# VH-VL binders against 7-cyano-7-deazaguanine synthase (queC): the designs that were tried, part 39

Target 1, 227 residues: 7-cyano-7-deazaguanine synthase (queC), of Persephonella marina (c0qst3)
Amino acid sequence: MKQSSSIIILVSGGMDSAALLWLAKKEFDKVYAVSFDYGQKHRVELDFAKKLTEEAGVEEHFIAEVPHLKGIKGSALTDRSVEIPSEEYPEGPPVTTVPMRNLNFLSIAASFADIYEIENIGIGVHSVDSPYPDCRAEFVSAAEAAINASSVMVAKKKNRITVYTPFLGMTKTDVLRIGLELGVPYEKTYSCYRGTIPPCGECATCRQRIEAFRSVGLEDPWFKKER
Key: E = the ipSAE of ESMFold2; O = the ipSAE of OpenDDE; V2 = 0.75 times the mean of E and O plus 0.25 times the DockQ between their complexes.

## First folded at step 20 (VH-VL; framework fv_ucenprubart)

Design b2 (from z5 with heavy chain G106D; at its last look DockQ between E and O 0.22; V2 from the best seeds 0.00; counts 0 for: pae E 14.2 > 2, placed apart)
Fold by ESMFold2, look of step 20:
Structure b2 (fold): chain C 227 residues (1-227), chain A 124 residues (1-124), chain B 108 residues (1-108)
Amino acid sequence: as target 1 above (227 residues)
Amino acid sequence: QVQLVQSGAEVKKPGASVKVSCKASGYTFTSGYYMAWVRQAPGQGLEWMGFINPSGGSTWYAQKFQGRVTMTRDTSTSTVYMELSSLRSEDTAVYYCARGLYDWEDSHTPFDYWGQGTLVTVSS
Amino acid sequence: EIVLTQSPDFQSVTPKEKVTITCQASQSIGEYLLWYQQKPDQSPKLLIKYASQSFSGVPSRFSGSGSGTDFTLTINSLEAEDAATYYCQQYWRLPPWTFGGGTKVEIK
């Protein structure tokens, strides 16, 4: 039986956020979505996010701009002088790191949650050892505490805010299996950090996505070969 | 080197369907370029209809044509097809295929090469 | 969907004079705008990509400018072979990638 509660989902247009969105539609009465424009090279992901939220039938899909992240030098995602690597991630934070990206995103989502009295904020993080510091369980726990300490809704004793992370401890393959069971339209998801259509097939995120499909005996819809 | 060759002109009655082909050569058909269809009624401007990604066969149609248009491809012949059903006199137009690449990072354009056009006339 | 409004619909211009064509988008599209030239009974030909970048083989008299919602195609010194209809097209993110209504340029 669905919970009688509401959630706002961070939707990027990628596989993990799509699986989270479909899971949330199953688990919650009211599902809201928020997506972020921070000047990323792969801004086309926002268009995929819109298609996904329209198909899932969310209550409302917010697009939040994060202009202070636009053009941040030194990140491959926002600085055109830095190439998107084809290799596996180097030791330490990858060159694709946008400083404190998920901290910015969760704080903005929390503002929506606080104002509209939405009691859950969903984020599709799944690896406790992610190369991105702001995708780790340690970060999520600290962010949740900060959100509740800052919340007017909580201060007025109306409810607490939960950061909903159903995929923690899972691999990308595990999340894919969940999404397949839920009926996620993976042909309408987008993972490429280079922002190309079709996806480049050679950046780390494209390769991880392709391998995840292969590991469950399927081909990625974007890279399916004619037979 | 890139060439898009379309099928010949057709005359159809209202209510019929038409299927226009576009054969690509001079590049790898499934390499990362999509194929769009654009039409132009006599004396009028250009109207985007939709596209197909030859690699995966995924399609996107303009809302105006949703339900009446079907785009397919045959990778063995490097050919895309556009079928428009329930034809009306307003569908009289030249139908173009056009190759595109989208990459905001490199500022590539969606439609760098066009077919010669196929005139479809719908009359009773 | 994004509407592109071109102005003017028609220009008759003496040779060697400057031609200016505008294209206004109904929402911001960054610099994701194309300009095409179409001569009678021919397919469109790409002139300008990314609002201001000339496509290969395009004469230097053609230039594009603008960003956001307001864009301009300029022909600095009109030649006889430039008589054609000119279209803008946006390619902002996902389809539909709509066209402007066109501007017909004739030699006076």
Scores: ipSAE 0.005, ipTM 0.451, lowest interface PAE 14.2, mean pLDDT 82
Fold by OpenDDE, look of step 20:
Structure b2 (fold): chain C 227 residues (1-227), chain A 124 residues (1-124), chain B 108 residues (1-108)
Amino acid sequence: as target 1 above (227 residues)
Amino acid sequence: QVQLVQSGAEVKKPGASVKVSCKASGYTFTSGYYMAWVRQAPGQGLEWMGFINPSGGSTWYAQKFQGRVTMTRDTSTSTVYMELSSLRSEDTAVYYCARGLYDWEDSHTPFDYWGQGTLVTVSS
Amino acid sequence: EIVLTQSPDFQSVTPKEKVTITCQASQSIGEYLLWYQQKPDQSPKLLIKYASQSFSGVPSRFSGSGSGTDFTLTINSLEAEDAATYYCQQYWRLPPWTFGGGTKVEIK
């Protein structure tokens, strides 16, 4: 049933990472979580991450400060002068790209994994054709290689750190279905890139989320019309 | 100038529902503003009920009112609605709508403008 | 939820005297505190935001101070028109954004 192993999960507070967290709790004996404060406009997601990890029951939840990413200009996520668009993303990297964000996140998670002797790192990347380069399969492979090459634990114990990506190749709707089956409390998740409370419903992530729920015949908990 | 105009007083029986409206004017209704509802029982303090984002219509309700309260908006008329069901005598109060602003540089800003209030009386 | 405790519940003050109202939070809320004034049969009016920033149109005799858990609203020289109930409210991170119990200020 459960793997006799440990995993550290990248948890943002969003719907995908929530599904990952619940899946990890099902599949692994010990689950750790790490979230990142990198100057994102939707920093409020960290509050949701805390609630989610508490409800799921993790060994420890790390909040990592990533101050250098706060200084990244040009990205709609971190630059206050750049607005989050109210439309779907076109082809190519969207304005919401934070360069090398996930590489930084995985590196930080790997540091914890190394010290805590955790052999698995979970990240909720899913779409193979993601407009974000650091959400693609080739990135994951390269990142895993770099992590193993740089790990003191791996060098000493001759074990391996695995980047766990259970949702690769899946649509957002597929991930949602998995989360629903696992009993993810989606009303306690937050996906809006604008960081508004309640969510704006206009940004790409809001629209994608709403559409995912609609696709499975449900209403987004944030946008329900019924009592 | 910013104005929030609420619907008139209501008298309801226990078990009934009430729907209060709040019409906003003097600002862009869907431009980074929220609408909150706060009630005040006679001679009592203020109680936060929840708020709605008029942009997409998302809502957050206080736990106390979950399952009984529904907040909606009509962007074409710049109006927010608060419906409270299964009314009880304890629901007798003045209900206020109040505008909030999201500060992109920080967090939510205060409720700077308030409606005139709507008295809802629940009695058998 | 975060509980705000106001003190005192009531005070009667002579015009031109200084009025001090306190609001204590059950946990640290940074500077995410509001002060309202509510006169009888009127809607609340915002006085102070972020613990110490005066709202537009608020007389200079009103001031707010504090951070963390302890906050104070001060009326430097009470005017007759200041007779009202004052409320603090916290908006620290996620809701519920709770109110204090209120402080009624009357003129002697």
Scores: ipSAE 0.815, ipTM 0.910, lowest interface PAE 0.6, mean pLDDT 93
ESMFold2 (binder alone), look of step 20: mean pLDDT 89; pTM 0.902

Design b3 (from z5 with heavy chain G106N; at its last look DockQ between E and O 0.04; V2 from the best seeds 0.00; counts 0 for: pae E 10.0 > 2, placed apart)
Fold by OpenDDE, look of step 20:
Structure b3 (fold): chain C 227 residues (1-227), chain A 124 residues (1-124), chain B 108 residues (1-108)
Amino acid sequence: as target 1 above (227 residues)
Amino acid sequence: QVQLVQSGAEVKKPGASVKVSCKASGYTFTSGYYMAWVRQAPGQGLEWMGFINPSGGSTWYAQKFQGRVTMTRDTSTSTVYMELSSLRSEDTAVYYCARGLYDWENSHTPFDYWGQGTLVTVSS
Amino acid sequence: EIVLTQSPDFQSVTPKEKVTITCQASQSIGEYLLWYQQKPDQSPKLLIKYASQSFSGVPSRFSGSGSGTDFTLTINSLEAEDAATYYCQQYWRLPPWTFGGGTKVEIK
């Protein structure tokens, strides 16, 4: 049933990481969580992450400050002068790209994994054709290699840190279905890149989320028309 | 100038539903603003009920009203609606709509303009 | 939820005197506090946002101060037209964005 192992999960407060968190709780004995404050416009997601981790029951939830990413200009997520577009992303990296974000996140998570002797790092990347390079399978492989090559724990104990990516190759709808089966409280998740409360419904992540729910015959909890 | 004009007073029986409207003017209805609903029982304080994002229509309700309250919007008329069902005598109050201005720097919204209020009386 | 406690509930003040109203939060809310004025049979009006920033059109005699858990609304010199009930409201992070119980200010 459960793996006799531990995992640290990257949790943002979004619907995908929520599914990951619930899956990790099912599959692993000890689950840790890490969230990141990197100057994102939707920083409010951290409040959702805290609630989700509390409800799921994690060993510990780390909030990592990533101040150098706050200074990144040109990204719609961190640069206040760049607007979040009200449309789907075209091919190629969108304006919402924060360069090397997930590499930084995994590196930070790996530091915790090393100190806490955690052998698994979970990240909720899913689409193989993601417009974000640091959400692709080849990135995951490279990142895992770098983590193992740089880990003191791995060097001493001769074990291995695994980057756990259960949703690779899946659509957002597929991930949603898994989360629904696991009982993820999606009404307690937040995906909007604009950081508005309630969500804007216009940004790419809002639209994708709404569409995912529609695809499974449901309404997004944020956008329900019924009581 | 910003104006919020609400629908007129309502008298309802227990168990019924009431739908109050709030028409906004003087600003871009779907541009970074929220609409909140606050009620005030006679001689009592203010109580936050929830709010709606007119842009996409997403809502957040106070836990006390979940399952009984529905907030909607019509972008074509710049109008927000608040419907409260299963009315009780305790629901007798003046209901206010209030505009929330999203602050991008702080990621929060104050309530800067208010409607004139709508009295809803629930009595048998 | 965050509880806001206002003090006093009521005060009667002579014109031109200084009025002080306090609002205490059950936990730290930074500067995410609003002050409203509500006159009888009228809608609330925003006076102060972010604990100390005056809203447009608000007379200079009104000021807000404080951060964390303790906040104060001050009317430096009370005018007759200032007779009203004043409310604080917090909007710290996620809802519910709760109100204080209110402070009624009357003119002697």
Scores: ipSAE 0.816, ipTM 0.909, lowest interface PAE 0.5, mean pLDDT 93
Fold by ESMFold2, look of step 20:
Structure b3 (fold): chain C 227 residues (1-227), chain A 124 residues (1-124), chain B 108 residues (1-108)
Amino acid sequence: as target 1 above (227 residues)
Amino acid sequence: QVQLVQSGAEVKKPGASVKVSCKASGYTFTSGYYMAWVRQAPGQGLEWMGFINPSGGSTWYAQKFQGRVTMTRDTSTSTVYMELSSLRSEDTAVYYCARGLYDWENSHTPFDYWGQGTLVTVSS
Amino acid sequence: EIVLTQSPDFQSVTPKEKVTITCQASQSIGEYLLWYQQKPDQSPKLLIKYASQSFSGVPSRFSGSGSGTDFTLTINSLEAEDAATYYCQQYWRLPPWTFGGGTKVEIK
C-alpha cells in the first residue's frame, strides 16, 4: 500500500540505497535523504549519492559530517595503514568494520526525523546474518526502540517513528531486480570500498555487484566489455 | 569430497537433553558455509530447526525451538553441535545436519550436503 | 511462516512413465524453491535449486518449473531407482525455511 507520509533515506550511493530511494519515491509522498562523510577512503560515493538524489528529486539531501569517525585506527575504510581486502569476508567482523557506524547514522537521521516531523527512516539492510553487527535485524529493532523512546515528536504527537527496512531477508540479486523494475539508473551508483575511478573490481563489494548483474543476465555498467 | 559425519543414535528419557555432533571434512570449515539442522519424526516430513555459521558462531533458531535448542561449534575439530533440552516424546526423530552457503549479498547456494542422520528416541 | 502444500501425497506409477509433483506456496517466493529426493533410511539429496536449476550429477529426466506460488517437479521417464519420497523447500528471505509435506512415489 502507498503511504501518504514522509521518509528520510540513508543514501550511500550504492545499489541497495539507490533501490531503496526509488522504492521510497514510489511509496511515500515526501522523500528526504541523508548521506554521511566519516572520512571513508571511498568518499567519492557521496558524489554518486548526490547524483542519485538529484535524479530522484528528493525534498532535501543532507550531508552530515561525522568527525569522530574520521581517522579511526584499525578499520580498512578509514585507516590508510589497513588495506581493503580482496578476499571473501573473514571469520568475525570484517576489517572494514567502522565501530557503531549505522548506530551513529541512524541517530543522526532520527534527529532530522524528529525536527522535520518525518515518521519513517529508511535503511537498505537486507541480510539476516550480516558480518557487520550494525546491519542485522536485531540491531534495527533495538535502534527503532531507542529512537521512539528518545523522540520529542513521538512524545508530543503520540505517533511512531518506523525504521523502514523493505529489503530485509532479500539477496543483493533480489534488490537489484526490484531496482531494475523501478528504473534505477545503476550507471550512477557506486559500490567500491577503495574509492577508485574506475571501481577496482577486486574488493568484496565490487565482486558482489558484478555477480549480481551477471545473475540477472546483465553486465555491470562499470565493467561492461561488449558494448 | 565433502562429508558430514554425525554422532550415533541415542535413547533419552523425557526431560533430558541430547547433544548431536556433525563433523565436517573435505572443505574449509570456516569458509562461510553455515550448518543447518533439520529433523524428521517417524513417518513425518522434514522440519527446519535453525543454523549456525561456524565462522564466528552466529546462530538463528526456528521459533518453535527457541529456548530449547543451542547450536555450537568447535573450529579445532571442524564439528558443529546441536543440543536440544527438555526432551519430550514428540522430539523422537532423525536429526540431520546439512551444509549451505546462505549468501545474503548474492544468490544462495542451498543445502548441498547432508549428514547421515542421528536417531534420537525419547521414551520412558 | 510460509506454508508449502505438496500434491499428491502418494503416486504409484508405471515404469518409464512421467511423474508430476506440485508444490504450492502460501505466498509468492519468487523462484526460491528446492526439490529433494529421499530414499528409505537415507538423508535427503538435492535435485533442483532455484525452482528449475538441476543440481550437479542429477539425471536429466528430473526437471523443475514454476515461479511465484506454483511449482512442479517432473520425472520424464521413471526409473526403478527413482522410487522415493520427494520434498520441496522454500528459502525466501528470512527463516524459517519450511518444507512441503512430501510426495511418495512408488513403481507399479
Scores: ipSAE 0.006, ipTM 0.568, lowest interface PAE 10.0, mean pLDDT 84
ESMFold2 (binder alone), look of step 20: mean pLDDT 89; pTM 0.904

Design b4 (from z5 with heavy chain S31E; at its last look DockQ between E and O 0.68; V2 from the best seeds 0.00; counts 0 for: pae E 3.5 > 2)
Fold by ESMFold2, look of step 20:
Structure b4 (fold): chain C 227 residues (1-227), chain A 124 residues (1-124), chain B 108 residues (1-108)
Amino acid sequence: as target 1 above (227 residues)
Amino acid sequence: QVQLVQSGAEVKKPGASVKVSCKASGYTFTEGYYMAWVRQAPGQGLEWMGFINPSGGSTWYAQKFQGRVTMTRDTSTSTVYMELSSLRSEDTAVYYCARGLYDWEGSHTPFDYWGQGTLVTVSS
Amino acid sequence: EIVLTQSPDFQSVTPKEKVTITCQASQSIGEYLLWYQQKPDQSPKLLIKYASQSFSGVPSRFSGSGSGTDFTLTINSLEAEDAATYYCQQYWRLPPWTFGGGTKVEIK
C-alpha cells in the first residue's frame, strides 16, 4: 500500500536508482526526483534519468548543478586527464571516487525536501557491493542526523526526515531482482562511467551490471544477441 | 589516414540474410569511437540502422530494424559486421559503415568518416 | 524523433553563383547540426559540423550558419565539382540522429 507521504529520489539514470524510483512509486503518494550535474564524463546519464522520471510519472524532476566538483582534479569521473579504469576496483578508494559525492548530493536533496516539505529522501545505496565510503550505513546515519538538525520543516512541524535506503545490505543482483519484479525498463537505464553511447562494456560499472543480469539468467539489454 | 573498407556487393533472395563487413584502420579501434550503419535505397536518402561500440560490443538499433539486425565486431581484425535477416526487396540498398564519437561535452561528431558502401540487391 | 526538412529538393545553378540550402528542425537542436556532400556513386563526406565549423580539407566556399531550428548551407561560388546531393543531420543529445531528405545541386 502507498504511504500517505512524499519522497524525493536521487536519480542517476542507473539500475539502482531506477529500481528505487519504481519502488517509491509503489510505496509513496508523491514522488519527486533530483539528478546532479557535477561535471561527470558520463553526463549522458542525465538524459536517461529524464527518460526514467518521465516514464515513472514523478511530480517534478530537478537537475541540480554542483559546479565546485567540476574542477576538482584527480577523479576519473571529472578530470579529463585521468582515465576510467578497465579493471576491477583496486584496493582502497577507486580512482573514480568523487570527493564526498553523496554528502553533497544529500545536502542538496535535503534543501528541496525542506522547501517542498518532503519527509523522505531516497538513495539507492547497497553497501555490500560498494567500495565508496559515502555509500555505507554509518555515513547515511550521520547524514540523516545532520539533515534533521538543520531542517526548518522538522523544527516547525516536529516531524522527521528519513533517509530511505531500502537496498542497504543487498547485492546488486538482489536489487536487480526487485527492479525486474517492479517492471523497471532496464533498456532505458545507463551505467557506463565512460559516457559512451553505446556503453563501453569494459568499466567496472558496466561489468557489474552485465554480471548481475547473467546471475539471474538474463542478458543485459545493451548486450543482447538480437533486439 | 582514417579508412573504412567494406566487403563486396551481394545478391540475395527474399527471406535470406546478409552479413556486411567494415574493416577500420588509421585509429585505435576500441578507444571510444562507435561504428554506425546507414543505408541508402536507390535514389533515396540516408537511413540510420544502428551502431555498435567496438569496446565491449554493445549496440543500439533503430526501432525499424529491431529484431532483424545484428551488429558484431572482431577487435583482433578491427572489423565490424552488420547482419540483416528476413530480407525483402525494399532492403535493396547501399549499406555504409560510418565512424563517430559521442561525447556530451567534447568533440561529438556523428559519422565523420564513411566506408565506400556495399550494394545489397534483394530480388526473386 | 526530430524531423529535418530540407529545401529545395533540387536546384540547378549556373557556375560561380551562390547556392543556398536550408534545413529546418522540428524542435530546437542548438547548433548540433552537420552537413554532408554526396557525389554520385560515392559515400557521403562531412563538410560542416556544429552548424558552422568546417571539417578538415573543406574548401572555404562552403559555409554553414544557423541555430535552434533554422540552418543554412551556403556555397559562395559554385564550382563544377560541387554538383552533388547535400544532407543535413542533427545530433541533439540521444539517438536517433536523423537526416534531412537531401538537396540535389546540379550545374545549369
Scores: ipSAE 0.381, ipTM 0.737, lowest interface PAE 3.5, mean pLDDT 87
Fold by OpenDDE, look of step 20:
Order: sequence, then structure tokens, then C-alpha cells
Structure b4 (fold): chain C 227 residues (1-227), chain A 124 residues (1-124), chain B 108 residues (1-108)
Amino acid sequence: as target 1 above (227 residues)
Amino acid sequence: QVQLVQSGAEVKKPGASVKVSCKASGYTFTEGYYMAWVRQAPGQGLEWMGFINPSGGSTWYAQKFQGRVTMTRDTSTSTVYMELSSLRSEDTAVYYCARGLYDWEGSHTPFDYWGQGTLVTVSS
Amino acid sequence: EIVLTQSPDFQSVTPKEKVTITCQASQSIGEYLLWYQQKPDQSPKLLIKYASQSFSGVPSRFSGSGSGTDFTLTINSLEAEDAATYYCQQYWRLPPWTFGGGTKVEIK
């Protein structure tokens, strides 16, 4: 049954955060959402996030602008002079890395959690061997500690803010299976890092998404061949 | 120069399907561009049907045509196809392919070049 | 969906006169507005993008202005060859990218 608690979910518009959103709606009484505008090339994902949160029914959807990240150079996500590669990511940090992005995101989400007295923050990180350091379990633990150490609510009420990471240790396919079971409208999600509409199908996230669907015997809603 | 050349006029019966082609030339077919389909009934305005990204073949259809329209592409021939099924008299129109571009700023700009149009007549 | 209302539907104009066509959006669309020209039995041609940027090859007598909800296409001095139907289109964020109803301009 649902937990008698509240949660704020980091929602990007992508397939993983969509699964997280639907799971949160199932597991928690009150669900809030936060999305981030940080100058990403795929900013269009915010429009999908809005639609997803509306369909899921959240208490409130916050759009946080993170202008300092817009100035980050060298990242393919924010630097217009750096191309999004048409390849899978290696084990090392890919060119699509935005340094400290998720730490910034969690910090902002925690600010909302503190003010709204929300005790849970949900983030859709999943792969243990993620090439992104800020998607790993070690990061999550450190971030949670920092959030609790810095929270006025926690200091006053002596409660705790929990970073909810239900997909840790899971593959993208595993997360997809969960989302499918929950009835996530994946046709209303967007994962392409290039920000093209329709998705480019060439970037790593597109390829990974397509492969995830294929692995479960389905076609990506964006790339269906049949009517 | 950029050119979009469409297939010839079609006459169909209600309930049938029609497949219109649009061959693109004069630019890189799979890089930085998408192709949309717009139709125009006789004496009427323009109506957006959907678009396809030739790079990966992903599509987005207008709700009105969802379930009846299929857009595909052949990268080897730089050709986009639009198939409309379960035709009805109201589908009688000139069908246009139109190129859109994805600019360096991350914006989509429709539609700078158009095909010559394909008349599809649906009559019993 | 966003509704674009064009005005007027029709106008007959003497050559060399100024022509003004308006397009009103049901909500703010920033500068994400296009203007097309369509002559009889021809495909539409792009004139203006981003509300005020002229497309390549478009005569200087054509200009676009506006932002938010109110937009204007101006033909500074109408030429005979400008007889056509003009359409505005919005491409604000996600589709559908809707068209206005069109304005037919005839030469008096």
C-alpha cells in the first residue's frame, strides 16, 4: 500500500524518471516533482516532463532554472560547439557529462523538500557502473548525508530526509519493465540528448532506449515501423 | 539547391490506402533536418499531419491522423513516404512534404522548402 | 492547441499600397511564428521565420514584426506578383504547429 509520506521526484521527461514518477505515485501519498532548465540541448524534455506530471497527477511541479550550468563549456549537453556523439558511452565519463549536475539538482530538490517538509527525494539513477560519477551509489550516500547535515527542517524536527533510489543496481531494461508494469506512457517520454523532435535515434541515450525496448520484445514508441 | 520532388497524383476509393513519396536532394538528408507532411483540402487552409526524423526514422503524428498515417524514410534514396489508410472523401487534398531544420541553437524551424504537392482524390 | 487568428480574411489592394496582415495567437508563443506565401496552384513559400527574420531570397518589401500573441506581416509596397494567400504558423515548443486561416490578397 501507499506510504503515509510525501516525496519530491526529479523528473526530466525521460523514460527513467517517468518510471520513477509512476512508481512514486504508487508508493507515496503526496508526490511533488521538480525539473531543471540548465541550458541542455534537449531542453524540450521539460515539455514532456510537464505533460507527464500532469498526467500522473502531482501536488506541484517545480521548474528550477540553473543558469550557472548553462555556462559550462566542454559538455556536449550544454556547449553548442561540442557535438553529441553517435556512439555508446565508454566506461569513463562521456563528453555528455555536466560536472556536479545531479549534486546541484539534489541540492535544489532538497531546498524544496525542506520548505515543504517533504521527507523523501526521488532520483532515477540506476546503473551501478554508470560512467557518470553522480549517478553512482557512493554519490547518493554522500549527497544524502550532505542534505541532512544542511537541512533546517532536519535540525528542528529531528527527522531525516531520504534520497529514494529504487532503481539502483538495475539495468535500463529492468527499469523499463517496471515502468511497463506500472503503465507508464512511454510515447510521452523523451530521452534524446540532441533535442531533436522526433528523436535522432543516433545518440547513446536513443540507442540505449531503443535497445531496452528491443530486449523486452517491444519497439520504441518513437521508432515503430507499424501503424 | 534544395529540392523536394513528390510522386504523382492518386485516385483512390474510400477505404483504400495511399502512399506518397518525397525525394529530397541538395542537402544532407539525415543531418540536421526533419520532414513534415502538410495537406490542403480544395479551397481550404493548411493542416499539419506529422513529421519524421530521417536520421533514426522516429515519427510524430497529429492526433487527428493517429492510427491511419505512417511516415517512413529510405536513407539510401533520400526519400520520405507518407501512407494514409482508411481513406475517406474528406481526405481529398493536396499533400505536401516540407523540410524543417534543427538549428544550432536547438530550435526547430519549419518549413523552408516544400515539395510540389501530390493531389489525392478519394471518390466512390 | 494554440489557435492562430488571421485578419483580415481577404483584402483587395492597389499596387504600391501598404498591406498589413495580422496574426493573433491564443497564448504567448514568443517569436516562434512563421509567415508563408502561397500562390494559386503552387506550394507555400516561407517568407518570415522567428516573427521578423526574412528568409533567403525574400524581397525587402516583406517584413514581419511582433512577439507574444500579436504578429504582423507587412508588404511595404504591394507588387502585382504579391497576389497570394498568406498564412501564419506557430511552432512554439511541441506540436501541433498550427496554421492561421489565411489571408487572401488580391490586386485591385
Scores: ipSAE 0.771, ipTM 0.897, lowest interface PAE 0.6, mean pLDDT 93
ESMFold2 (binder alone), look of step 20: mean pLDDT 89; pTM 0.903

